# Ledger of designs, part 308: VH-VL binders against Large ribosomal subunit protein uL10m (mRpL10)

Target 1, 224 residues: Large ribosomal subunit protein uL10m (mRpL10), of Drosophila melanogaster (Fruit fly) (q9vpl3)
Amino acid sequence: RGKINIQRPKAPHYERARVVAVTQPKYPELPKAKSCFKTRAERTQQQQENPYNEIIAREVRNWLDHSRLVAFFHLSSITADDIFRVRVQLHKQNLHLKSYGSKIIEQAVKNTRYEAIVPLFHSNHCIVFSPDPEKTAALLRIVRRVPQMVLLGGIVEETMLSRNQLVAYAQMPGLHAVQAQLVQTLSQAPGHLIQQLQAHQNSFVQVLDVHAKNQMNEETPKST
Short names: E, the ipSAE of ESMFold2; O, the ipSAE of OpenDDE; V2, 0.75 times the mean of E and O plus 0.25 times the DockQ between their complexes.

## First folded at step 18 (VH-VL)

Design md2 (from lc12 with heavy chain K31R; framework fv_imvotamab_arm2; at its last look DockQ between E and O 0.29; V2 from the best seeds 0.61)
Fold by OpenDDE, look of step 18:
Structure md2 (fold): chain C 224 residues (1-224), chain A 118 residues (1-118), chain B 112 residues (1-112)
Amino acid sequence: as target 1 above (224 residues)
Amino acid sequence: EVQLVQSGAEVKKPGESLKISCKGSGYSFTRYWIGWVRQMPGKGLEWMGIIYPSDSYTRYSPSFQGQVTISADKSITTAYLQWSSLKASDTAMYYCARHWAYSSFDYWGQGTLVTVSS
Amino acid sequence: DIVMTQTPLSSPVTLGQPASISCRSSQSLVKSDGDTYLSWLQQRPGQPPRLLIYDISDRFSGVPDRFSGSGAGTDFTLKISRVEAEDVGVYYCMQYTEYPWTFGGGTKVEIK
């Protein structure tokens, strides 16, 4: 009785092989979790066929108009799961991650002040919106942990910023803090000015007093 | 402070035309949507439609499409709701509300009562 | 159209006791962008509606902390931890995920 090679079982007899092949439970392929962002082609096709493109474009514009912080990111081979995780993190900070097709963006920003952003959307991209510009630091902190998200630039308080400028902005003290500092500085300025002006006057008076004293001393006849 | 101030109560007869107004103040009027909501006496809220004042893009509820016209004059930061021919069934309180992308209807007008009776 | 169903229709509550209002949507309110566009509104007698909660759980400015929102997908809840006399009114959920935007039927909160 030949040693049953457990490592390389002999191919079953043809009839048995047929039965096994037919009786193999065809497990429905788990719907491949659309783990990947829709390909550019899929997005483009959807955009062409979607009668709601105008609606979506309007939505994009709405987000732009209502946001004080807008950040643009390139997405490099990121999975849907990763995006979801990031989205959750961002959402906790009132940061809203959105993804739109390039054509939709073009339509949305056409003839608007945002038209300059169109070149940023030639590849896979996402946009983060926030009503609070102070969340810039939080945004960057979160995204730093996501290497697949590359910051391209952004809009803060209606000003378009480069990547570097946005990073610099995030490092700045909050607008209120800066304003407070400015107010403090401005409030101190008059005091310093007065002090400087008074200092000169006081010095002048001192010099005059010294001169007057010297003259008085010269007029006192040495009563020898 | 953000405020929406609506025009006063109206008493009309069936068949008459009516235009009520909602004036926004304290914010950039052109950057926010204005919606209209109907509330019939003793009933709930009904979304009628919205308008983007910047370009007057408008969307209507199917129930109100063709029945009313929503418009806006951005120069005076005012949105309008108008009927060409009122019906008794149009008797209701009408509210305008500001729509913000992050919170939807965040500020509301005081309402305009429209009474249509023979 | 997305149908918003609120329960209960009426909620008699004793002062100081909690209240809970449910809102169910006929379909998921999660939009393609992953956000859920649900708000809760309060309408006191003789007053216009007031925004209480947006984005399911975020309190609007000036809204007391006794109000809280929760939920996901199709099921949403507004809770009042301790009902006060000023809380009497009708509460509405609103979806603005899809057009047309729709309101729930309202829940009347009354003091027993």
Scores: ipSAE 0.737, ipTM 0.877, lowest interface PAE 0.8, mean pLDDT 86
Fold by ESMFold2, look of step 18:
Structure md2 (fold): chain C 224 residues (1-224), chain A 118 residues (1-118), chain B 112 residues (1-112)
Amino acid sequence: as target 1 above (224 residues)
Amino acid sequence: EVQLVQSGAEVKKPGESLKISCKGSGYSFTRYWIGWVRQMPGKGLEWMGIIYPSDSYTRYSPSFQGQVTISADKSITTAYLQWSSLKASDTAMYYCARHWAYSSFDYWGQGTLVTVSS
Amino acid sequence: DIVMTQTPLSSPVTLGQPASISCRSSQSLVKSDGDTYLSWLQQRPGQPPRLLIYDISDRFSGVPDRFSGSGAGTDFTLKISRVEAEDVGVYYCMQYTEYPWTFGGGTKVEIK
């Protein structure tokens, strides 16, 4: 261990994460669990809390992996009765309202594509999970009447969406209707692509990305 | 079709080792937890522990910590429950069951009867 | 550890009549994420357990609607609106809110 502080963080700029990463204590340098001066109560508490974080983070990871819809909200002050009512309303639509500490979220998304969501959990928040991405419209309809829940963004079919993208997704016609429109649009492209999309279903967001690329190609007539 | 198929019944003597298996099929094995449950003769159910096959993370009930080993081999979609030295008190039916985010113990193996007698 | 207390221990029921099984936990089953995790399992004679109800009241796929779950806090109930011959067996509640997960002692349902 030692006194290794290479940088002084500047308050106006959020560079603390990089400085912390550079100055992170190495395993032998921070052996709190191995300190001979720890009381039995501290050792027992530390062990219990640490195993709890490890397994709960994996439970959160499992929710993320199995949910085709995930929505993130900022949560303002709300009564226990009001949040319970919202939870019941959401549950009826197979929408699962949850909240976790930021440390657990950070551990849950470590080494995944979802690491970008960690800053969302520095403030009071909640998450809604669902296996049914078509429930996005129902979600937004329910929370529209809950001003304490402010949509920040979400994940649909394993693709991160901003707030505006998620709202736009919710307003699209049903998946079957969107697939029919996409097939008609892609019929101006090789039929090989249509067969691949039909044979190996990709996430809804991926087909939207293809549509955006096709539209961009149509807007650039200077390309040959 | 989701299935958990367990290894066959075992008759053992005290002090012998034993490793019983639970093979998952019909689903993505590494995306679900596998738990082990003991049912002693004529008794109820006891949770022994759980494993996440993706990274082999395990958590044991305090009653079983150090008494058994739970492991998994994701290449053959199989979870294991293992004793290094069996005791007569280990005589029971052992079940594996699947856990995931939206429900728990939704599919169960058929059970493995372990009989330990001198 | 959360203790799950089930009553009654045995429930003889006339065919076609309702049955009700109670489960009480030693502490709240509300998990730190805000949800409550309680399931009901059925174990028919000579068979492994099977899931009936999860999240207090959600029926698992293929479970008849004569099974319903309710409750909150520390008190939970499984109801069978019309008991059929296939419903004979032992019913367990299970909490998966806190590790270690724990089961109730079981309630044997029989046709009298």
Scores: ipSAE 0.697, ipTM 0.871, lowest interface PAE 1.3, mean pLDDT 80
ESMFold2 (binder alone), look of step 18: mean pLDDT 92; pTM 0.942

Design md3 (from lc12 with heavy chain S28K; framework fv_imvotamab_arm2; at its last look DockQ between E and O 0.36; V2 from the best seeds 0.63)
Fold by ESMFold2, look of step 18:
Structure md3 (fold): chain C 224 residues (1-224), chain A 118 residues (1-118), chain B 112 residues (1-112)
Amino acid sequence: as target 1 above (224 residues)
Amino acid sequence: EVQLVQSGAEVKKPGESLKISCKGSGYKFTKYWIGWVRQMPGKGLEWMGIIYPSDSYTRYSPSFQGQVTISADKSITTAYLQWSSLKASDTAMYYCARHWAYSSFDYWGQGTLVTVSS
Amino acid sequence: DIVMTQTPLSSPVTLGQPASISCRSSQSLVKSDGDTYLSWLQQRPGQPPRLLIYDISDRFSGVPDRFSGSGAGTDFTLKISRVEAEDVGVYYCMQYTEYPWTFGGGTKVEIK
C-alpha cells in the first residue's frame, strides 16, 4: 500500500529544480574561510603550502636572478578581462606580469639584499619582470593607462630603485642607441669613439646618482 | 656557449645499478634547473623530473618517483640520473635539458642511450 | 596530470607549403601567477630535441620566423608558414604550468 513519500513536483518547480541542478557550481573551498574557520583553514593552508612554497619560491628567485628589470605595483580590484588585456600588452614588450603570496616572496628573497621588498606584498600586488631594462619606459606608458596598478618601486640591474628613481631611469636614453652610435663610429675612425661613449655614460650615471641622492634625502622622515 | 654534455652509452643487465651524468658549461650552473627526459625506442618524450642545483631541490614525475634518483654536484657543474636496479623496460634514450625563468628546455644534452638486456 | 593531445599524428607536406600542428591540454594551462607555460620542441631525425617556441608564441633565439605559435587556455597551434627540407622531424608541445610537466604525443612532419 502506499507510502507517505510520494513525490509529485509541479511543472514550474520541476523546471526551476532542473535549472538549479544544472547551474550548481562545482565545489570550491572559498566560502568556509570567512569566520572562525580562518584558523583551521590557515593551518591547513600552511601544511599544504610547504611543498608548494618550496617550489614556487625557487621559481620566484629564478625570475629575480634573471630579470634586469623588476617593478612592483599595488593592485586594486580589476576585472579578469582588463588584467588579461594588460598582460597581453605587457607581454608584447617582453614584460611579464605575475603575482605571488607574501610568504612565497619572503622565502624567495631570504638571505638576499632584496629582503626589504617583503613589506610591499602584505597588500594586493603584482610584479612585472623583464630581461630588458630598456623596456622601463614602455612599462610605465602602458601602466599609466591602468589606474588599478600603482607603481611602488623596482629593481634595475640588481639595484633597488624607489618609485621616483625608476621613473627617472625610464626617461634616460637607451643603451641600444649608444651601441648603435658605437658601430657607426668604429667604421669611421677610432679616436673620437672613446670620448663619445664616456660623455653619454657620464650623463646616465649622473642622472641616476642625482635621483638616488634626492630619494635618500626624501625618505629620512616618513609620515605615518 | 651553453653546453650540456652527457656520459656515454651504457649496456647493462637487469638488476644492475647505473649513474649517468650531465655536465653543464658556459653558464652559471646554480642559476638554472636541470630536467631529465626519457625517450623510449620509437616513442615520444617523457618528463622524469627536475633539480635546482643551487640547493639540490628535486621534483619527480609520479611515474618515476622511487624508480630513479636525480642529484647534482654543483662544484663540478654536473647533474646525475641514477637507478639502483635497472629493468629491461628502462631501455631508452635519456636527455638532460636546462630550464629557467624565461624559457624551458632551451638547451639539451646529446642524450645517453641506456640498453638493459640479459 | 595534464594530458597533452597533438593533432595530426603525421603531417606530410609539400615543400614551400604551410603546416599546422595542434596541441590541446586536458585543463587550462594558465598558472596561478597569471601566465601560460607552453613550449614547442623540434626533434630532427637522429638528434636531441631543440626549443622552437616558448610562452606560447615567443620564438627562441635562432629559430626562423616561418615558425609561429599561438593559442590560449587549452588550445595551441604551431604553424610553419613555408616548410623547408630541414623542417622534417617530430614536433612536441610541452606544458610546464603544473607538475608533472607533460609532452604531447608528437607530430611527424614529412616532405611528400
Scores: ipSAE 0.646, ipTM 0.848, lowest interface PAE 1.5, mean pLDDT 79
Fold by OpenDDE, look of step 18:
Structure md3 (fold): chain C 224 residues (1-224), chain A 118 residues (1-118), chain B 112 residues (1-112)
Amino acid sequence: as target 1 above (224 residues)
Amino acid sequence: EVQLVQSGAEVKKPGESLKISCKGSGYKFTKYWIGWVRQMPGKGLEWMGIIYPSDSYTRYSPSFQGQVTISADKSITTAYLQWSSLKASDTAMYYCARHWAYSSFDYWGQGTLVTVSS
Amino acid sequence: DIVMTQTPLSSPVTLGQPASISCRSSQSLVKSDGDTYLSWLQQRPGQPPRLLIYDISDRFSGVPDRFSGSGAGTDFTLKISRVEAEDVGVYYCMQYTEYPWTFGGGTKVEIK
């Protein structure tokens, strides 16, 4: 009785093979969870056919126009759940995470001062908007915990900033703090100036007094 | 303080034209949308349309498209709602409200009562 | 058009008791940008509407903390933790995700 090779079972007889082939349960391919990121092509096609693209473009433009802080991020293999979590965190700080198609963004910024941002949107990206530029530090703090979000650059107070510049900006004391410092410095400046001016005068007077005293001492005849 | 001040109550006859106003103050008028909302007597709120005063981009509800005209004069920070020919069914309270990217209809006018009676 | 359905139509509430208002949309209010644009408005008798909640759950400035908004997709809720006399009025949900923007039919909150 030949040792049944369990590792390489002999091919079943032709008839049995046919029966097995026909009786194999065809498991319906689980519908590929539509959660697959629509291929770039599908997104592009949908964007072209959407009569609302203009409306969305207008909306994007409005977000840009009304935001004092705009940050652009590249998204690397981030899940919807992760994005949602980040969105919630950002929202708590009045930071608004948005995602738009590249074509929509192009349309939105066409012939505007924001046209320079178009090259940033060739890949998966998201934009964070805020009406408060002081939230830059908070934004960076939050996204630092999200390695899938790569800061590309941003716009602060209508000025386009590189990644490095945006980081530097976040490290700066708030505008009010800087203004306060400036005011303080300016308020101290006159005092210092006066002190310096007075110091010279006082030194001059001292020198004159010393000279006067020396002259008086020379005029006192040594009464031998 | 942000304020929207609307024009006073109007009593008109059917067939007459009317233009009511909403003046914004206390904010940069060109950075916010102005929407118009109708409220018929004892009824709910109805969105009529919105305008972006900066470039006068306007969207209408289909129900109000062609029935009214929404406009704005950014120089005097005023939005308008106008009828070419009023109907008795236009009798309602009309509100203007400010809309922003970060919030919607956050400030409202006091309303303008329009009465159309024969 | 997105139809906003509010329930109940009338909500008689005892002072100090909680109130809850539901708003359902005929379709998802999640916009293409990933956000949901829903607001709650309060209209007191003889007054213009007032914004209470925007972006589903964000309380507008000056709105008491007894008001809270929640929900997702098509189901939204406004809660008043402790109803006060000044809370009497009609409450509306509004979607501004898609044009035309639409209001719910309103819920009248009254004191029993």
Scores: ipSAE 0.792, ipTM 0.900, lowest interface PAE 0.7, mean pLDDT 87
ESMFold2 (binder alone), look of step 18: mean pLDDT 92; pTM 0.943

Design md4 (from kc2 with heavy chain H99K; framework fv_imvotamab_arm2; at its last look DockQ between E and O 0.39; V2 from the best seeds 0.00; counts 0 for: pae O 3.8 > 2)
Fold by ESMFold2, look of step 18:
Structure md4 (fold): chain C 224 residues (1-224), chain A 118 residues (1-118), chain B 112 residues (1-112)
Amino acid sequence: as target 1 above (224 residues)
Amino acid sequence: EVQLVQSGAEVKKPGESLKISCKGSGYSFTKYWIGWVRQMPGKGLEWMGIIYPSDSYTRYSPSFQGQVTISADKSITTAYLQWSSLKASDTAMYYCARKWAYSSFDYWGQGTLVTVSS
Amino acid sequence: DIVMTQTPLSSPVTLGQPASISCRSSQSLVKSDGDTYLSWLQQRPGQPPRLLIYDISDRFSGVPDRFSGSGAGTDFTLKISRVEAEDVGVYYCMQHTHYPWTFGGGTKVEIK
C-alpha cells in the first residue's frame, strides 16, 4: 500500500534553499571532528578550552532559538564609540547587536538546520538578534547610516533569507495585519486567508507561502 | 502561565541523601536554562549552578562543585538538585529559576526549605 | 569571582519618597559579546525573589515604571521614584556576565 508519504517530511523547500546556498564544494558533510589522532597533550588543551566555549555556544544557541529575527553583517573597522552608539540605537528598537568568534558559532549551530551560516563567520562580523521580526525595517533603516555594517542575510521566523529577500521582507507593508489575519483564518473560516493574499498581489506572495510552509513543514536536523 | 513548582520542605539528618525537584510548566522546557540558588538563613543569595535541559549540560559555581548534582528530566519537565551526603551547613532555602537569552532569572520557584539537624 | 557590593545595607523610606540603591562590581561587567548583564531582584518578606530589571535598565514585564535602573562598567543604580507599601523587601543586584554568577549582599527597604 502507498502510505510512505504520511511519515516523511511534507516538502523540502527549506532544503532547496540550503542547497542553493551550498553550491560550493560539499566536502563538509558533518560536524568537523577530524581530530582522531591527537596526542594526550593536545587532547588536554582541547578539553580545557571546550568547557568554556561550550557554555558560550549554548548561549548563542539560546539566542537563535528565541529570536524571530536574526541578521548577519560583515563588520568593517569601526571605533568603539561608534559601535557603542549603534548598539544603543538598535537596543531602543529591541535589536541586540552581538559578536562571537567563528569557533563558537560553529559549535552553536552544530547539528542544527543553521549549519549553512558558518561560512559567513569566517570574516569579521556581527549579528543582530530580535524577538520582533517586524523590526526588520527599523534595523535596515538604522544600518543604512552605518557603512561599516554590510548586510549578508538573515533568518526571519526560522526561515533563512538572502540579503535581497530580507530587504524585500522589510518593505512589505501590513505584515502585522497579514500575520494576525493568518492566525485568525487558521482558527476560523479559511476564506479570509484568500482575501489577505489577494491584497498583497503586488508584493512577494512567495514570502508568505514560504513562511506558512516553514511553520508547518519544518525540516528537522537529525545528524549527530 | 509560566510556573516553577518545587518539592516540599525537607527535614534530614547529616549524612542522608536528598533530591529536591523543580517542575516547569507553561513554556518550552528545553529552550530555557534552569538555575539553582541557595539562601542560607538570614543571608543573601548564592548561585549554585545551571543546567540546559535540552542536552543536560551543567555548570557549577566553584563553591558547589562536587557538593551537589544538578540534573533534569525533560520528559517530565523537571530539574533536580541532589546531595549524596547532607551536612548541617546545607540548612537553607533552595530556589530554582528560569533563564533565557533576552532576560535574567525571570521566573522563580516558591523555594524548598531544607533543614539538616542532628 | 566578581564581588558585588551593595549600598546601603538598609534604606528606611517614608511612603511616597524615592529610594536609591547602589551596586558596584569588582570588575567590568561588559561581556565578550559586547553587552552588560546586570539585573535587579526584589525579595518581599516570605516570598521568592522576583525579577525587576535586566540588562541594566530594561524593566521586566509587569514591573511598575517607578522602578528604574542605570549604570555602566562597574557602577549601577536601582531607583524607586515613589516607594509604596508593597515595595518593602530586600533588593539584590546580580551579574551574569562572568562565571561564576554572583549577587550583591542585598539592601533592605522598609517603610518608616
Scores: ipSAE 0.759, ipTM 0.899, lowest interface PAE 1.0, mean pLDDT 80
Fold by OpenDDE, look of step 18:
Structure md4 (fold): chain C 224 residues (1-224), chain A 118 residues (1-118), chain B 112 residues (1-112)
Amino acid sequence: as target 1 above (224 residues)
Amino acid sequence: EVQLVQSGAEVKKPGESLKISCKGSGYSFTKYWIGWVRQMPGKGLEWMGIIYPSDSYTRYSPSFQGQVTISADKSITTAYLQWSSLKASDTAMYYCARKWAYSSFDYWGQGTLVTVSS
Amino acid sequence: DIVMTQTPLSSPVTLGQPASISCRSSQSLVKSDGDTYLSWLQQRPGQPPRLLIYDISDRFSGVPDRFSGSGAGTDFTLKISRVEAEDVGVYYCMQHTHYPWTFGGGTKVEIK
């Protein structure tokens, strides 16, 4: 009776294999962790059925109205967990990540100055809000680490900016720094002006003195 | 400074109508929600409803739906809570409060005491 | 309606000692976007409510750092690291994630 190889059992006879295959417990597929953002369809359906859409739309409007920094992002195959992580990071910087359905956004911005943003929301998207435009650099720093978040553009101080413009804005010295520089420059300007004005006066006086000296020298009779 | 100033205390009889006011100042009135909260004597807080002053959109708690009317006049930055017919059970302190999108009621009025007695 | 249950109902505290208030919701307060709209309010005797904490853990402007909020889902906590005399009052949790918005029953903080 051949030693039963417990490590590599011989494939069972075809009939046995069939029975084993049929008797294998079908474990329910673990519910696919709803790790992905709701599909557009799911979001749209939810939005249609949500009696609070009007409230949400007004909330969106409220966010827009109170935010000095708004950034729009496309989301590419990002998991809920990843979004959560990003959200936490952003929140630490007083940046608020929100996601709304396109219809809600449309409703929110209808007949407002923000209507131009509607085309940005045709795909999976999120919005980051901040009351502080100085957080733009922080936002970009955080998002740079999240390849699934693609910057589309934003609103800073009520001005719509392209992606490139927003990046450029983030690289600029803070408003206070610029203001300080301006003040410094302006404070130096009068000094320069005074110097220039005085220089002209001084030069004029010098010329006059030279002229006066020359005239005095001409009046001195050469005592031969 | 953000302030909500409510109308003074009211003493009414059952069956009378009442309209109390909440005037906002120090902020853009149309950009924030205004909510009303009831506090019965010695009891907790109850949300009654909210209004968005820009378009006067209003939502009520089911418990207060049809019992009160919330309105706003954005021209004078004032929100209102009104009863068509007061009941003794309406005796309470009523607060108005401002709400922002990502916050709760951040600024509150001083409250309006409404006493309904026969 | 979401029921907000606060415990304890009364919290006698010695000055300088910490206090902790719990708020439990009957349902999850997490919105579809992942945000949780829970706030803590303080009402001093004879005064209107005052916002202390919003978004579970964010202190409102002017609120002392001795106040802190924490929690997730259905369980939330307000902590006062060192109770001061001015902290006497009733504290309420409020959810505004789901309509209708609801308050906890309140916790009375008193000085022993």
Scores: ipSAE 0.029, ipTM 0.583, lowest interface PAE 3.8, mean pLDDT 83
ESMFold2 (binder alone), look of step 18: mean pLDDT 92; pTM 0.946

